# Miniprotein binders against q9h3h3: the designs that were tried, part 47

Target 1, 235 residues: q9h3h3
Amino acid sequence: EDGFTAEHLAAEAMAADMDPWLVFDARTTPATELDAWLAKYPPSQVTRYGDPGSPNSEPVGWIAVYGQGYSPNSGDVQGLQAAWEALQTSGRPITPGTLRQLAITHHVLSGKWLMHLAPGFKLDHAWAGIARAVVEGQLQVAKVSPRAKEGGRQVICVYTDDFTDRLGVLEADSAIRAAGIKCLLTYKPDVYTYLGIYRANRWHLCPTLYESRFQLGGSARGSRVLDRANNVELT

## First folded at step 24 (miniprotein)

Design hU21
Fold by OpenDDE base, fold request of step 25:
Structure hU21 (fold): chain B 235 residues (1-235), chain A 80 residues (1-80)
Amino acid sequence: as target 1 above (235 residues)
Amino acid sequence: SKTIEVTVTEETSPEEVAERIVKALKEGAEKVRLTAYGREAIERAWEAIIIAAHRLGHRIVVVIEREDGKIIYTISLEKE
């Protein structure tokens, strides 16, 4: 990852979650307004802190699009965190299965496909494709990080409601590929973020469950989805 | 080609299912089809797949289908 630790990126993402969001909500806004909104707030030009000449004068944490079926539900994050602390204190073995069980018990099941893109036309075009797919109901919700002062890559996050619904995770990958996205995708459950579980953690837990690679002429999905930790291809 | 079918329930041992997967594939079954209904059974089936993948030491391919509220995992070895 470009110069930033997974921990730093997670801290920046959490700080961004607390700042105002630029949202297109398809539940309240006609789909016909999407193109004007995308033109007004291209992610490559929206700045994190409202820099002079940016389309935003105020800080923006995220640019987001909500689909018609989107309902914000984070589950019992506090109960999850308490159970995680108790588990660590117990000295019991911690496995990916343990985290799935905690996530299920506390209803903290959301996860996301992530893609990292350099600022510019390719990012804005990718975001426009994702935003259309969300408004058309092929995806539930997506967000993109604004442009940082230092530049660097911006992240698009495409959410699924349940990381244990592996078919739903694959359907979201297919919708992203149908939107013309050809870059590498990684899937991360939000439970790992809420518990502060990053790469190279002391439990050897991988917060990335799946990797999607675009493939020409391959499966009907146009990608291969791999669980690298278990050496399982999902199709 | 021989397809082995296994129904996974909330009482099914993931380890036992994993052993059945590994045995079937080693004995030349082309596919193992797991059928699971309900969250607990689906997760047990997935755990069995993970255990089996580790025991085989080879990449496995899992086709995932939904039928009548059931999840169907069809497992095969990656063809080179």
Scores: ipSAE 0.847, ipTM 0.948, lowest interface PAE 0.3, mean pLDDT 91
Fold by OpenDDE base, last read:
Structure hU21 (fold): chain B 235 residues (1-235), chain A 80 residues (1-80)
Amino acid sequence: as target 1 above (235 residues)
Amino acid sequence: SKTIEVTVTEETSPEEVAERIVKALKEGAEKVRLTAYGREAIERAWEAIIIAAHRLGHRIVVVIEREDGKIIYTISLEKE
């Protein structure tokens, strides 16, 4: 049990979103420069506050890679929040289906595969694999958290444009697995973050829609993807 | 192996589709194939799958395919 509440982790993530990002943008930077950029800014060495001896002298919120097909679109987050407040006031039952409909209506459809890794070679290697997959167009966008002072695990986030495109979610899992990543993955829509819906909420909503477990010799995807809440395996 | 095919539209009730899925699988169908076109139909099909999964009480496997802009969900029981 990582002793941080889901609310604390969300607050830290929001604070990090406001600090400068180290970005490799494949739309403006040649793919041939990726290896030099990865060597300059290994995520295990980039520090949250620009500690002495780190590759960064200033605070860094995230390290990110943008693919050629990346288009930033958050949808109507304000309208989503207003509709969510109205729904809570109405006393109507709130289900995962309700949130999906709100997300669709307001075009707040982004979601991400998450992996947590200890700082070091395995993290940097995983990040390099993901960054390459983004630059090669197998993934749209990814980010990794910098090293915290307290240590702990760093998170890699691999985004998909639409959490309701379940095939696209599976394709992203396959690309992550093809990059050699074998750890547990969890998929979370951003709508839950925008609405402040965390673990153990009063509506019993699980912000994790899917879990991906690596499987040797299994399906062509090299993983099993589970909707644990509904007991559905996606393949 | 008996495959049941169901076309899901924007007017299709998820509950009715769920009932058809559950009935087919309980009657020994190996697979139920849902075909949906457009966002609303695709989401209704998925809602039906969720409802069916809860009613069955057993893990189901859903193969997802895209064909000519349609989404195809092929549903089966997890083989032991």
Scores: ipSAE 0.845, ipTM 0.949, lowest interface PAE 0.3, mean pLDDT 91
Fold by ESMFold2, last read:
Structure hU21 (fold): chain B 235 residues (1-235), chain A 80 residues (1-80)
Amino acid sequence: as target 1 above (235 residues)
Amino acid sequence: SKTIEVTVTEETSPEEVAERIVKALKEGAEKVRLTAYGREAIERAWEAIIIAAHRLGHRIVVVIEREDGKIIYTISLEKE
């Protein structure tokens, strides 16, 4: 619409997913190697397509860290997508509740906290804190986008295994804050991503379930987590 | 202070629980506590909270705890 359409964003996401990833896998790599890896591949310097002077000579879609306990499971994505198409033609209402039920039925339960940071020291520092939290077992898996040529903001995604486990989602938020992260976080279930449902969608669904805002005082918890659509605070 | 206790099961109507939440909080209960065991009950309890939140028209606070395999949602109105 304004030069950025859902089709453009989906194509960019698919291309990044299909390019090689730089992965630190704690299940197969000693934790003592993490700091050297972080120093070699700071997200502000790893370029999307391997620019001269970059630590990478080949395209990089994502930089990721897998925790010791990470057990990958995307669920029944094909069945989810088929059921989604059937739902759209059925005349049944399309609501956040029906999306949640589709996700449960097809075991596509993962979700992620997202943060957006400009390239530079703050991004690299935040990523390092998150990566250490993953290797230490407070978080399960995270990824960060590489640097784009135009110098736009980059995204860190911190995954949880079940968006319906709301206590687990809150525990991940707390672990992110304990890693020193003070910026705004938003939470998005992966079901929306797999179905191509973004902010400007025709069903008026809100893919962002929660916002987390850092809170300096007033509670032992370092943040305030809000379900904006329903006006509910979770603690 | 007054806390209203509700057990939510796989057979429980989220709409009826939402009515109980709204009534209790409007009548001055400090908290409503929902206890649910198992995925279906937990999701019915959450649905009830969402319905109640829309009916109240005021931000609510939900404290989420796990005890003995159960999920406990403790609901109150946001304080000024």
Scores: ipSAE 0.819, ipTM 0.940, lowest interface PAE 0.5, mean pLDDT 89
Fold by ESMFold2, look of step 24:
Structure hU21 (fold): chain B 235 residues (1-235), chain A 80 residues (1-80)
Amino acid sequence: as target 1 above (235 residues)
Amino acid sequence: SKTIEVTVTEETSPEEVAERIVKALKEGAEKVRLTAYGREAIERAWEAIIIAAHRLGHRIVVVIEREDGKIIYTISLEKE
């Protein structure tokens, strides 16, 4: 949107990140408990602030599933942010390449496939499929937003550990499609999130690297993955 | 069909590889295959692909594979 809308969304996202999360952690919780947990906390019914009739009585920022192989490592985010400030004053061009190099240097390499769905059965079913893929080891970690009071679209984020590992990003797309997801997916490296770089940014950077579109026939993966900024199809 | 093979190292110029990609595809090669080992080489190969894509002005298709610890990018023009 515009700068006003982006600032409000950033503040709300930061507040959600700092509120309690509902987490199923496969590293410490038996996989046999997953179905009960999913039934208890469907994302269409878990409310952001603990509304009456909700399964949650406290605010929930995110609902998340951590896989057995999940190793939390955000990298050197503070060093990244300092280097970003220095870059802005250096006179060097700010390009996707320089951001990629900053991310590599500071080991801030994670990224995520995003999907947006309306509250309801389709969202809950999609989330359950993703959560199972995480617990079964096809995906590493995922989160979904809780229901907002006004009932807007909710987001599922499926993380990958290294956005420069393009084969790994494609494999995550395939695992998402295998879970039955047919909607548009977009891929955003976390470096853009940590630096507060959104669609309407002053550097004209595109924080979305890839689009994945469900495709009947033709593709073994069931989707077409495109880097639109550079007009490259990844297969 | 003709496939042009290029090995990319940490010392390889992405711009020079991009010129090889563009030249090969314009001269009728079916595919260009880049092989890279290690993060720096892999990123130089990808940068070369991006440069080539912009110079060609036509969508390209990149098949990505891993073999023996190496990344292989196989590049072709999107067929109409």
Scores: ipSAE 0.816, ipTM 0.939, lowest interface PAE 0.5, mean pLDDT 89
Fold by ESMFold2, last read:
Structure hU21 (fold): chain B 235 residues (1-235), chain A 80 residues (1-80)
Amino acid sequence: as target 1 above (235 residues)
Amino acid sequence: SKTIEVTVTEETSPEEVAERIVKALKEGAEKVRLTAYGREAIERAWEAIIIAAHRLGHRIVVVIEREDGKIIYTISLEKE
């Protein structure tokens, strides 16, 4: 059941990739312009299809902030997909380690921390904090979904460039928490998305590697990060 | 205060390292410290940690650090 729900949300996210994006690009735009841009395009008010009364008149797939160090690189997705098909017919076991090796071999290493928030002040405040962290260089790239007509939670995605760099993944979690984010975060490598592997898949792979939970009372990290499948806490 | 040190290389067996982790922690070592340089060694070290976690049947805590280009995994049993 979770596979259908996760597949639908993932497919909608992929479709949104094809529509125009609202982008603040720190590589070409001074940081002093960020606050005005955030005020113009709060994610609670930017609508998916440009509804009357919204700040956008055209469809918006994503609202994004690119950091000064952002360098687009999807890796060898075509080679990854071909190798994946060959692996499925090879008789070799398909495991999380197999997926990790394919991702390494084809340089498809990006992943993302995800958070889901209801539209409103909490979402807009969280997004603003994340966007500032990106422009200040503490995070590299983030995006947030626009508001859907029927409402529902929106998603903020905070990207990391290498899911096998576990220290870097933890550092991104810490930067998110330092921006004042207290909600649950989940971490997903992009390799699963490019291969069409969602929850309840036929290989029983889990696309979510980690959960991060805010830790009331203030540990040094401000959160507890768990690999639930393997029962390991990362610090 | 007892810490067991293991260097992991591209030639190291993850299963062998996992056995060392499990044995050390069951025999009362406070920590096991894995040092790895380079992507293959780092991934072998992580694989060993996952194997050990399953064999121990108890949540472990892994502190991850970078030192002089090396990755350090420091492993202990979760305390209450």
Scores: ipSAE 0.819, ipTM 0.942, lowest interface PAE 0.5, mean pLDDT 89
Fold by ESMFold2, fold request of step 25:
Structure hU21 (fold): chain B 235 residues (1-235), chain A 80 residues (1-80)
Amino acid sequence: as target 1 above (235 residues)
Amino acid sequence: SKTIEVTVTEETSPEEVAERIVKALKEGAEKVRLTAYGREAIERAWEAIIIAAHRLGHRIVVVIEREDGKIIYTISLEKE
């Protein structure tokens, strides 16, 4: 079922966080080195556990690019988690608004646009476009999962620093589209991930705030962005 | 064109703003424009939009702009 599948995929993502990452850090590495780095570590060929023939000999949890303006800031995750436990026992309603307020109070404001692509040229091309957008300053931070031995889709995550800054979230969508990305995007605040709230969760919360669909024709942003749970289009 | 203007502050009731949005759009206003400064006001404005969307039972379109440090939400019904 989707609930068990989502929980398993989320557990794999959490485990990947703990393994080594391959990072291009624009804060310390010249932009002219990016193309060589992308050629050395295409996400369709970087393997999760360092398979023979891979460019990596050791496990890789994530491949990431940090922009020049990136400042690491997870916020008060421990305080958030403690407040979440207290909320669950308090008898107060657990709603998207309650989660948003917890995130604001504890400064856990980051979120991400997600896309899923099969291994191959399309994935590597999409990643390269995103990585260039980050190094050029249109986006701040992105990561992509490595190739799993069993195959399957890989994920590109493009971060924004404040999910309550809805204009900033839309601007990130626009930058992703300007990089040539035409697939479906979904947006998830990191607060849901840190609290272990996934699809089909016991609180009936929807961790996905927005869907972005590429839209041919005249549009300021080139996509249609929907808050599906509330039936609101953002422009 | 008819545009209804609402200023949202840290003390503003999202429920009352939502009622104003719904009433204005049902009475034929083309747009409702919410202006908010500061995180609390901006979030109250967004909550009002969500409440209004639920009450209308019809998709709304929100154009989001920033001017002079303020956030402006311009709300209309999705065109038929």
Scores: ipSAE 0.830, ipTM 0.943, lowest interface PAE 0.5, mean pLDDT 89

Design hU29
Fold by ESMFold2, look of step 24:
Structure hU29 (fold): chain B 235 residues (1-235), chain A 80 residues (1-80)
Amino acid sequence: as target 1 above (235 residues)
Amino acid sequence: SKTIEVTVTEETSPEEVAERIVKALKEGAEKVRLTAYGREAIERAWEAIIIAAKRLGHRIVVVIEKEDGKIIYTISLEKE
């Protein structure tokens, strides 16, 4: 993905954040209602703009499930962005360590495992498994994009609350695999998203920290997790 | 098996720990175990691991465990 494509995808993601979301909130909704909600709003059929024949008549930015332990905290995003502007004009080096410290200082620590699936049964089945894991408490919060009019892959995002808590990131990967997910996962801290730092950025930063690949007969987590930029396997 | 133990604190030099990791693994140690308590020490330990990985030029494997609030990083070379 080039810088133009990444910038366009980021702007579209921002617009989606601003549109209504379809949310199953386990903090206020009984778990016994989850299956009916999943059947009403399969992500392969929920359309971004409310197309005819969709279960939704209005635009939907995201479909989300909040777990009982979900405590939303984006941190000091405004302060982070201001410090980022100052750093860029300071002449100091911009490195993964510098970004990590900014994220720590401003408490913008969330991140997410991402998976991309084509519309259809496999997407809906994967989402259902993730949603159940969230409601059952193995994961805290997840979202999935609605179907775009032009088709193409949709994304499931599974959040963790602190990308520097590497054990917690691995535990989330394990819970995703236990839900039956076998596709490639990539992990991206939210700090990169809030600062507009994408794959082909001018600082040569890698916004993807980890890749997870399903592995039969592998570790207890059922996957191989790599920090590819630094050539480190985490387990 | 030979295992080298290192305690990392918030005053520990990541560069010095990285040198110890690289030296130990090149000299045939099977594992290097870093123990860290608290965010600053944990991040210094991770920084040391990243520095060591770059200097080794080979993939390393890090087993991550938690015991009594401490993070334990157990480091070995990936078998080819």
Scores: ipSAE 0.791, ipTM 0.928, lowest interface PAE 0.6, mean pLDDT 89
Fold by OpenDDE base, look of step 24:
Structure hU29 (fold): chain B 235 residues (1-235), chain A 80 residues (1-80)
Amino acid sequence: as target 1 above (235 residues)
Amino acid sequence: SKTIEVTVTEETSPEEVAERIVKALKEGAEKVRLTAYGREAIERAWEAIIIAAKRLGHRIVVVIEKEDGKIIYTISLEKE
């Protein structure tokens, strides 16, 4: 585990959300330009702060690709946070079911598959596969973190609209596997991020709902998806 | 192979469905198929699966399919 606390990684991700993004938007840009864009901004070379000799001269928070069907809808994050504070004050038990109900009530339903890769060819190749899948409409939206100054792993995030739609979550896993990605994937709802629920939280909530492991010759999906909290395999 | 079918509605008790799942699998059913329509029924079906998994004490496999707006969960024991 990279020696950074889950809180530090979350703070860094939130800071990156506030910096400029490099975006390929398939709604406004022809798909034929994707390969040139990927060659111009390989995530292993794009630097977080615009280091000399990088493709970017200014800070970049994320590199992102938006599909044709992408519609940004974050729901009522402020109402969610207020309801969460009230719930904590009430002393009522907090469960995964409680968070799910809060998310539904406030329409904060987005979630993401996460993969961590070292900088280099494997990362850039994985990103190119994901970006193509987004532009082709197999995925809706994805982002990748730029290269940190200290190095370390970069993260690719592939979003789904509804973490409560288990079939949609599985379909996104299948699309990621079809893009040639074989590494471990973890799925996290955004509601956990908005509420500051990280690893080792006081409520013992696991922010990772699913893990996907690549499997040769197994299920038609090319992976095994595990709900760790409930010991249920989804296929 | 014996498949047990259960329809889950918004009025269905997750605990009762869980008991049916556990009973069927213990009695040698190879699969239990839950059919649910609408968000509430789908969630009740999932809650039943979680309860059943906990009661069984071992990993279960769930196939998820969509047919005519319905979600179908097909539950089986993990083959050793």
Scores: ipSAE 0.749, ipTM 0.918, lowest interface PAE 0.4, mean pLDDT 90
Fold by ESMFold2, fold request of step 25:
Structure hU29 (fold): chain B 235 residues (1-235), chain A 80 residues (1-80)
Amino acid sequence: as target 1 above (235 residues)
Amino acid sequence: SKTIEVTVTEETSPEEVAERIVKALKEGAEKVRLTAYGREAIERAWEAIIIAAKRLGHRIVVVIEKEDGKIIYTISLEKE
């Protein structure tokens, strides 16, 4: 799965943030309604811009599930962006450590596990498993991109509330694997997205903190989680 | 020694802890265990691990546990 392709999909996903979302909100909707909702809106059939043959007649930017305990807090994004601009003009070094400190200072701590899957049963099944894990309380919030065109991969994002809480990040990976997902996962803090820092950036920063690979034997969660930039395995 | 124990505080130098990790593992310790309480100490401990990993030039394994509000990082060299 080409890193350049992932950057293009991420940019299109950011543009989609402005369009309406299809949301199952467990805080206001009974869990017993989830299976019907999933059957009505499979991500392989929900179209980005709507068409007469799809379940949605209006554009859809994202399909999302909010857990009962979900309490969104993006932090001080405006202050983060201002401090980032000041840092760039200051002449001080830009490193992964300075990015982490900016995120901590401005409380922009969320991050996400990402997976990319082709449209079809595998995608819809993976999304259903993630959505159930969210409603059951093993995960907080997840979203999946709608179908934009044939053959294009779609992305599932599973959020965690604090990328510095490394045990929590590993617990989210474990919950994803328990839902039966065996594909490659990558973990990215939201701070990189808010600052527009992608692969091949001028500072040589790596926006991906971790990769998770399914593995028979290894960690208790059935995967191997690796910080590749620093060559550290987390368990 | 089989396991080297280090308590990390909000005043602890990550570079000094990293040097202890590298020395212990190169001298044959099986594990180095860092204990940290509170965000600042926990992040200093993680930074020490990252510095140590770069200096060792070999993959390390970090087991992460939480006990009584403390984070415990147990560090070893990847076998084979």
Scores: ipSAE 0.812, ipTM 0.936, lowest interface PAE 0.5, mean pLDDT 88
Fold by OpenDDE base, fold request of step 25:
Structure hU29 (fold): chain B 235 residues (1-235), chain A 80 residues (1-80)
Amino acid sequence: as target 1 above (235 residues)
Amino acid sequence: SKTIEVTVTEETSPEEVAERIVKALKEGAEKVRLTAYGREAIERAWEAIIIAAKRLGHRIVVVIEKEDGKIIYTISLEKE
């Protein structure tokens, strides 16, 4: 069940990437308009297919906020995929280190902190905090899934430019915590998504590199970041 | 010395660095500081940390700092 759910969620995410996005772009829109935009398009009310009474009449794949320093660069995803197919046919052992080297070689370095929240005030408040942190330049880009017809949890994704920049990954965690987010966070490189590497894959690769747990008063960053696969705490 | 310094280069073996980390911490060093410059050296330093953590069988704590374009990993054992 957990494998089917991961593939299904990935297919839904890919389908959502092809639909129109509701975007606040801080490069073209004054920061003073953010509060009005957040009030107009609360994620808990924006519906995936533009349901009657929603703030959107048309389908929405994602709601996103772009910071002033945001530059879309996906790297060589096609070259990455070809190299991954060649690696699978070679019979060479595949490790997390192998995937990191492929990602570096093809410049597919983006990754994201993920949080899952139920629809409602807590989600909208979390999103508002993240959106403000993006517009203020503490984060580069974030997106949130719209409300599905069946309900369920919505996901907020906060991106970093390089998952191998462990300091940048920690700084993004700190900015998310400073925005008032206290839930569990998981960090996933986009390379795992592009290669179709989900939970319970045949290579036993964990697509989650890091987990962040909120801590009151203990760490200067307000969280504990763990690489569970390697038994390493990052601080 | 309470802190052992190790410079990691593009030619440095991650396994050799891992052995130095493990030895230092087992001999009672409080910290091991890895300094790396450039992407390859930084990744080799990280690989060494992963190998060392596996060999120790205990959780390690890594403080990450940036100084003059260098990455500094300061490694210690998790205090019980």
Scores: ipSAE 0.838, ipTM 0.946, lowest interface PAE 0.4, mean pLDDT 90
Fold by OpenDDE base, fold request of step 25:
Structure hU29 (fold): chain B 235 residues (1-235), chain A 80 residues (1-80)
Amino acid sequence: as target 1 above (235 residues)
Amino acid sequence: SKTIEVTVTEETSPEEVAERIVKALKEGAEKVRLTAYGREAIERAWEAIIIAAKRLGHRIVVVIEKEDGKIIYTISLEKE
């Protein structure tokens, strides 16, 4: 995987969350303006730091599209973090179930499907499909990372409101597949990000709950969703 | 083919449900259908599925449906 550790990618994502976002908000902007906005700000050309000749002069952390039903709610992230520190100090066993209960208790339930794509037409086309699905109400919210100076893959994040709503997670996968995306998808709850739980952590917690693989001629969803940690296929 | 139905409540033991799933599938049930209402029951049902999958040592397929505010997990063994 692209030479970057999961920790580095998380640190970059956190830094990007603090910079200005380029947003299309379907709650305030007519859907008819989406195509012009996508043409003006293709993710492959929007640069992280506003490089010369980019469509942005200022730093951009993320390019995002908000659906009509989108309501930003992160839950009690501070209470979650405090409870996590107390749990670590207690020496009690920490399981995926423990983290799910913490997430439920503090209402930190958001999660995202992730896809990584090289800069260029395929990325811009995938993003346009996702952005349309968000504006049409098939998805609630999505974001894409701008182009880095060093190049590398850009990430599209498609959010769901509740990672414990496994049906909603599957519906989002179906909507992504309907938008024509055929790459590998991974689903990650935001609770793992907020707690700094990355790959190969000391608790052996996998921050990726699900993997979606595109399949031709398969189920009506056109994908297989797998919980690899538990060896469960969701359909 | 034999479908076993199990209602999961907030008082239901995930381990007991897991045992029922494993037993049913080992006894040749094609499907086990878990019905759960409310967050706690839904999570207990999911925990039971995870425990059952681990005990079986085989991939299980879970169909997820929503009916009248209930979540229905229909569990089967992956057909090769």
Scores: ipSAE 0.841, ipTM 0.946, lowest interface PAE 0.4, mean pLDDT 91
Fold by ESMFold2, fold request of step 25:
Structure hU29 (fold): chain B 235 residues (1-235), chain A 80 residues (1-80)
Amino acid sequence: as target 1 above (235 residues)
Amino acid sequence: SKTIEVTVTEETSPEEVAERIVKALKEGAEKVRLTAYGREAIERAWEAIIIAAKRLGHRIVVVIEKEDGKIIYTISLEKE
């Protein structure tokens, strides 16, 4: 069942990527316009397909904020995909280490912290905090899904530029927590997404590298970040 | 203050570093500190940490710092 569900979710994600996005681009839009844009397009009210009465009349795949330092360079994705096919036929073991090396070799290094929230004030407030952190330069780029289902959870993705820069991944977690976000976060490198490797994959790889849990009284970060597969805490 | 220091380079064996980490922590060192400069060395150091974590069978804590372009991984056993 997980295989069927994973294939369906992958197709929906690809379709959303290909539909129009609502973008606040700090590289071309003054930061003073951000609050008005957030009020116009709250993620709990922007609908996936442009329902009547929505702020959007056309389909929206994602709502995104680009920081001033955003560089839209996914790396050599086509070379990565070709090398992945070659690896599968080579007889070499497929491990988290070999995936990491493929990502490094082809410069497909981005990754993302993910959080899931129900529609409503909490989601819209969390998104606004993230969007401000992006425009202010504490985060580089983020996106949030539109409302596709009544009462269904939506996802916020906060990107980092290099999943092997573990200090940078921790700094992004800290910036998310400083925005007042207390829910569970999970971290996934984009290499898994580009190769179509999801939860119930045939190689038994875990696409989630880290979990972040909010922790009052923790040291500087206010959270505990774990690599659960390897039983390592990062701080 | 009782810290075992290891420099990791692009020529360093992750398996050998992992063995040093495991031995030091089992013999009572409070911390093992890996210093690495450059992507290859940094990734070898991380691989060593992962190997050591699996061998120890106990959660480890890795403090990550950057100093003068070097990445520093400071490793200890989680207190019970």
Scores: ipSAE 0.822, ipTM 0.939, lowest interface PAE 0.5, mean pLDDT 89

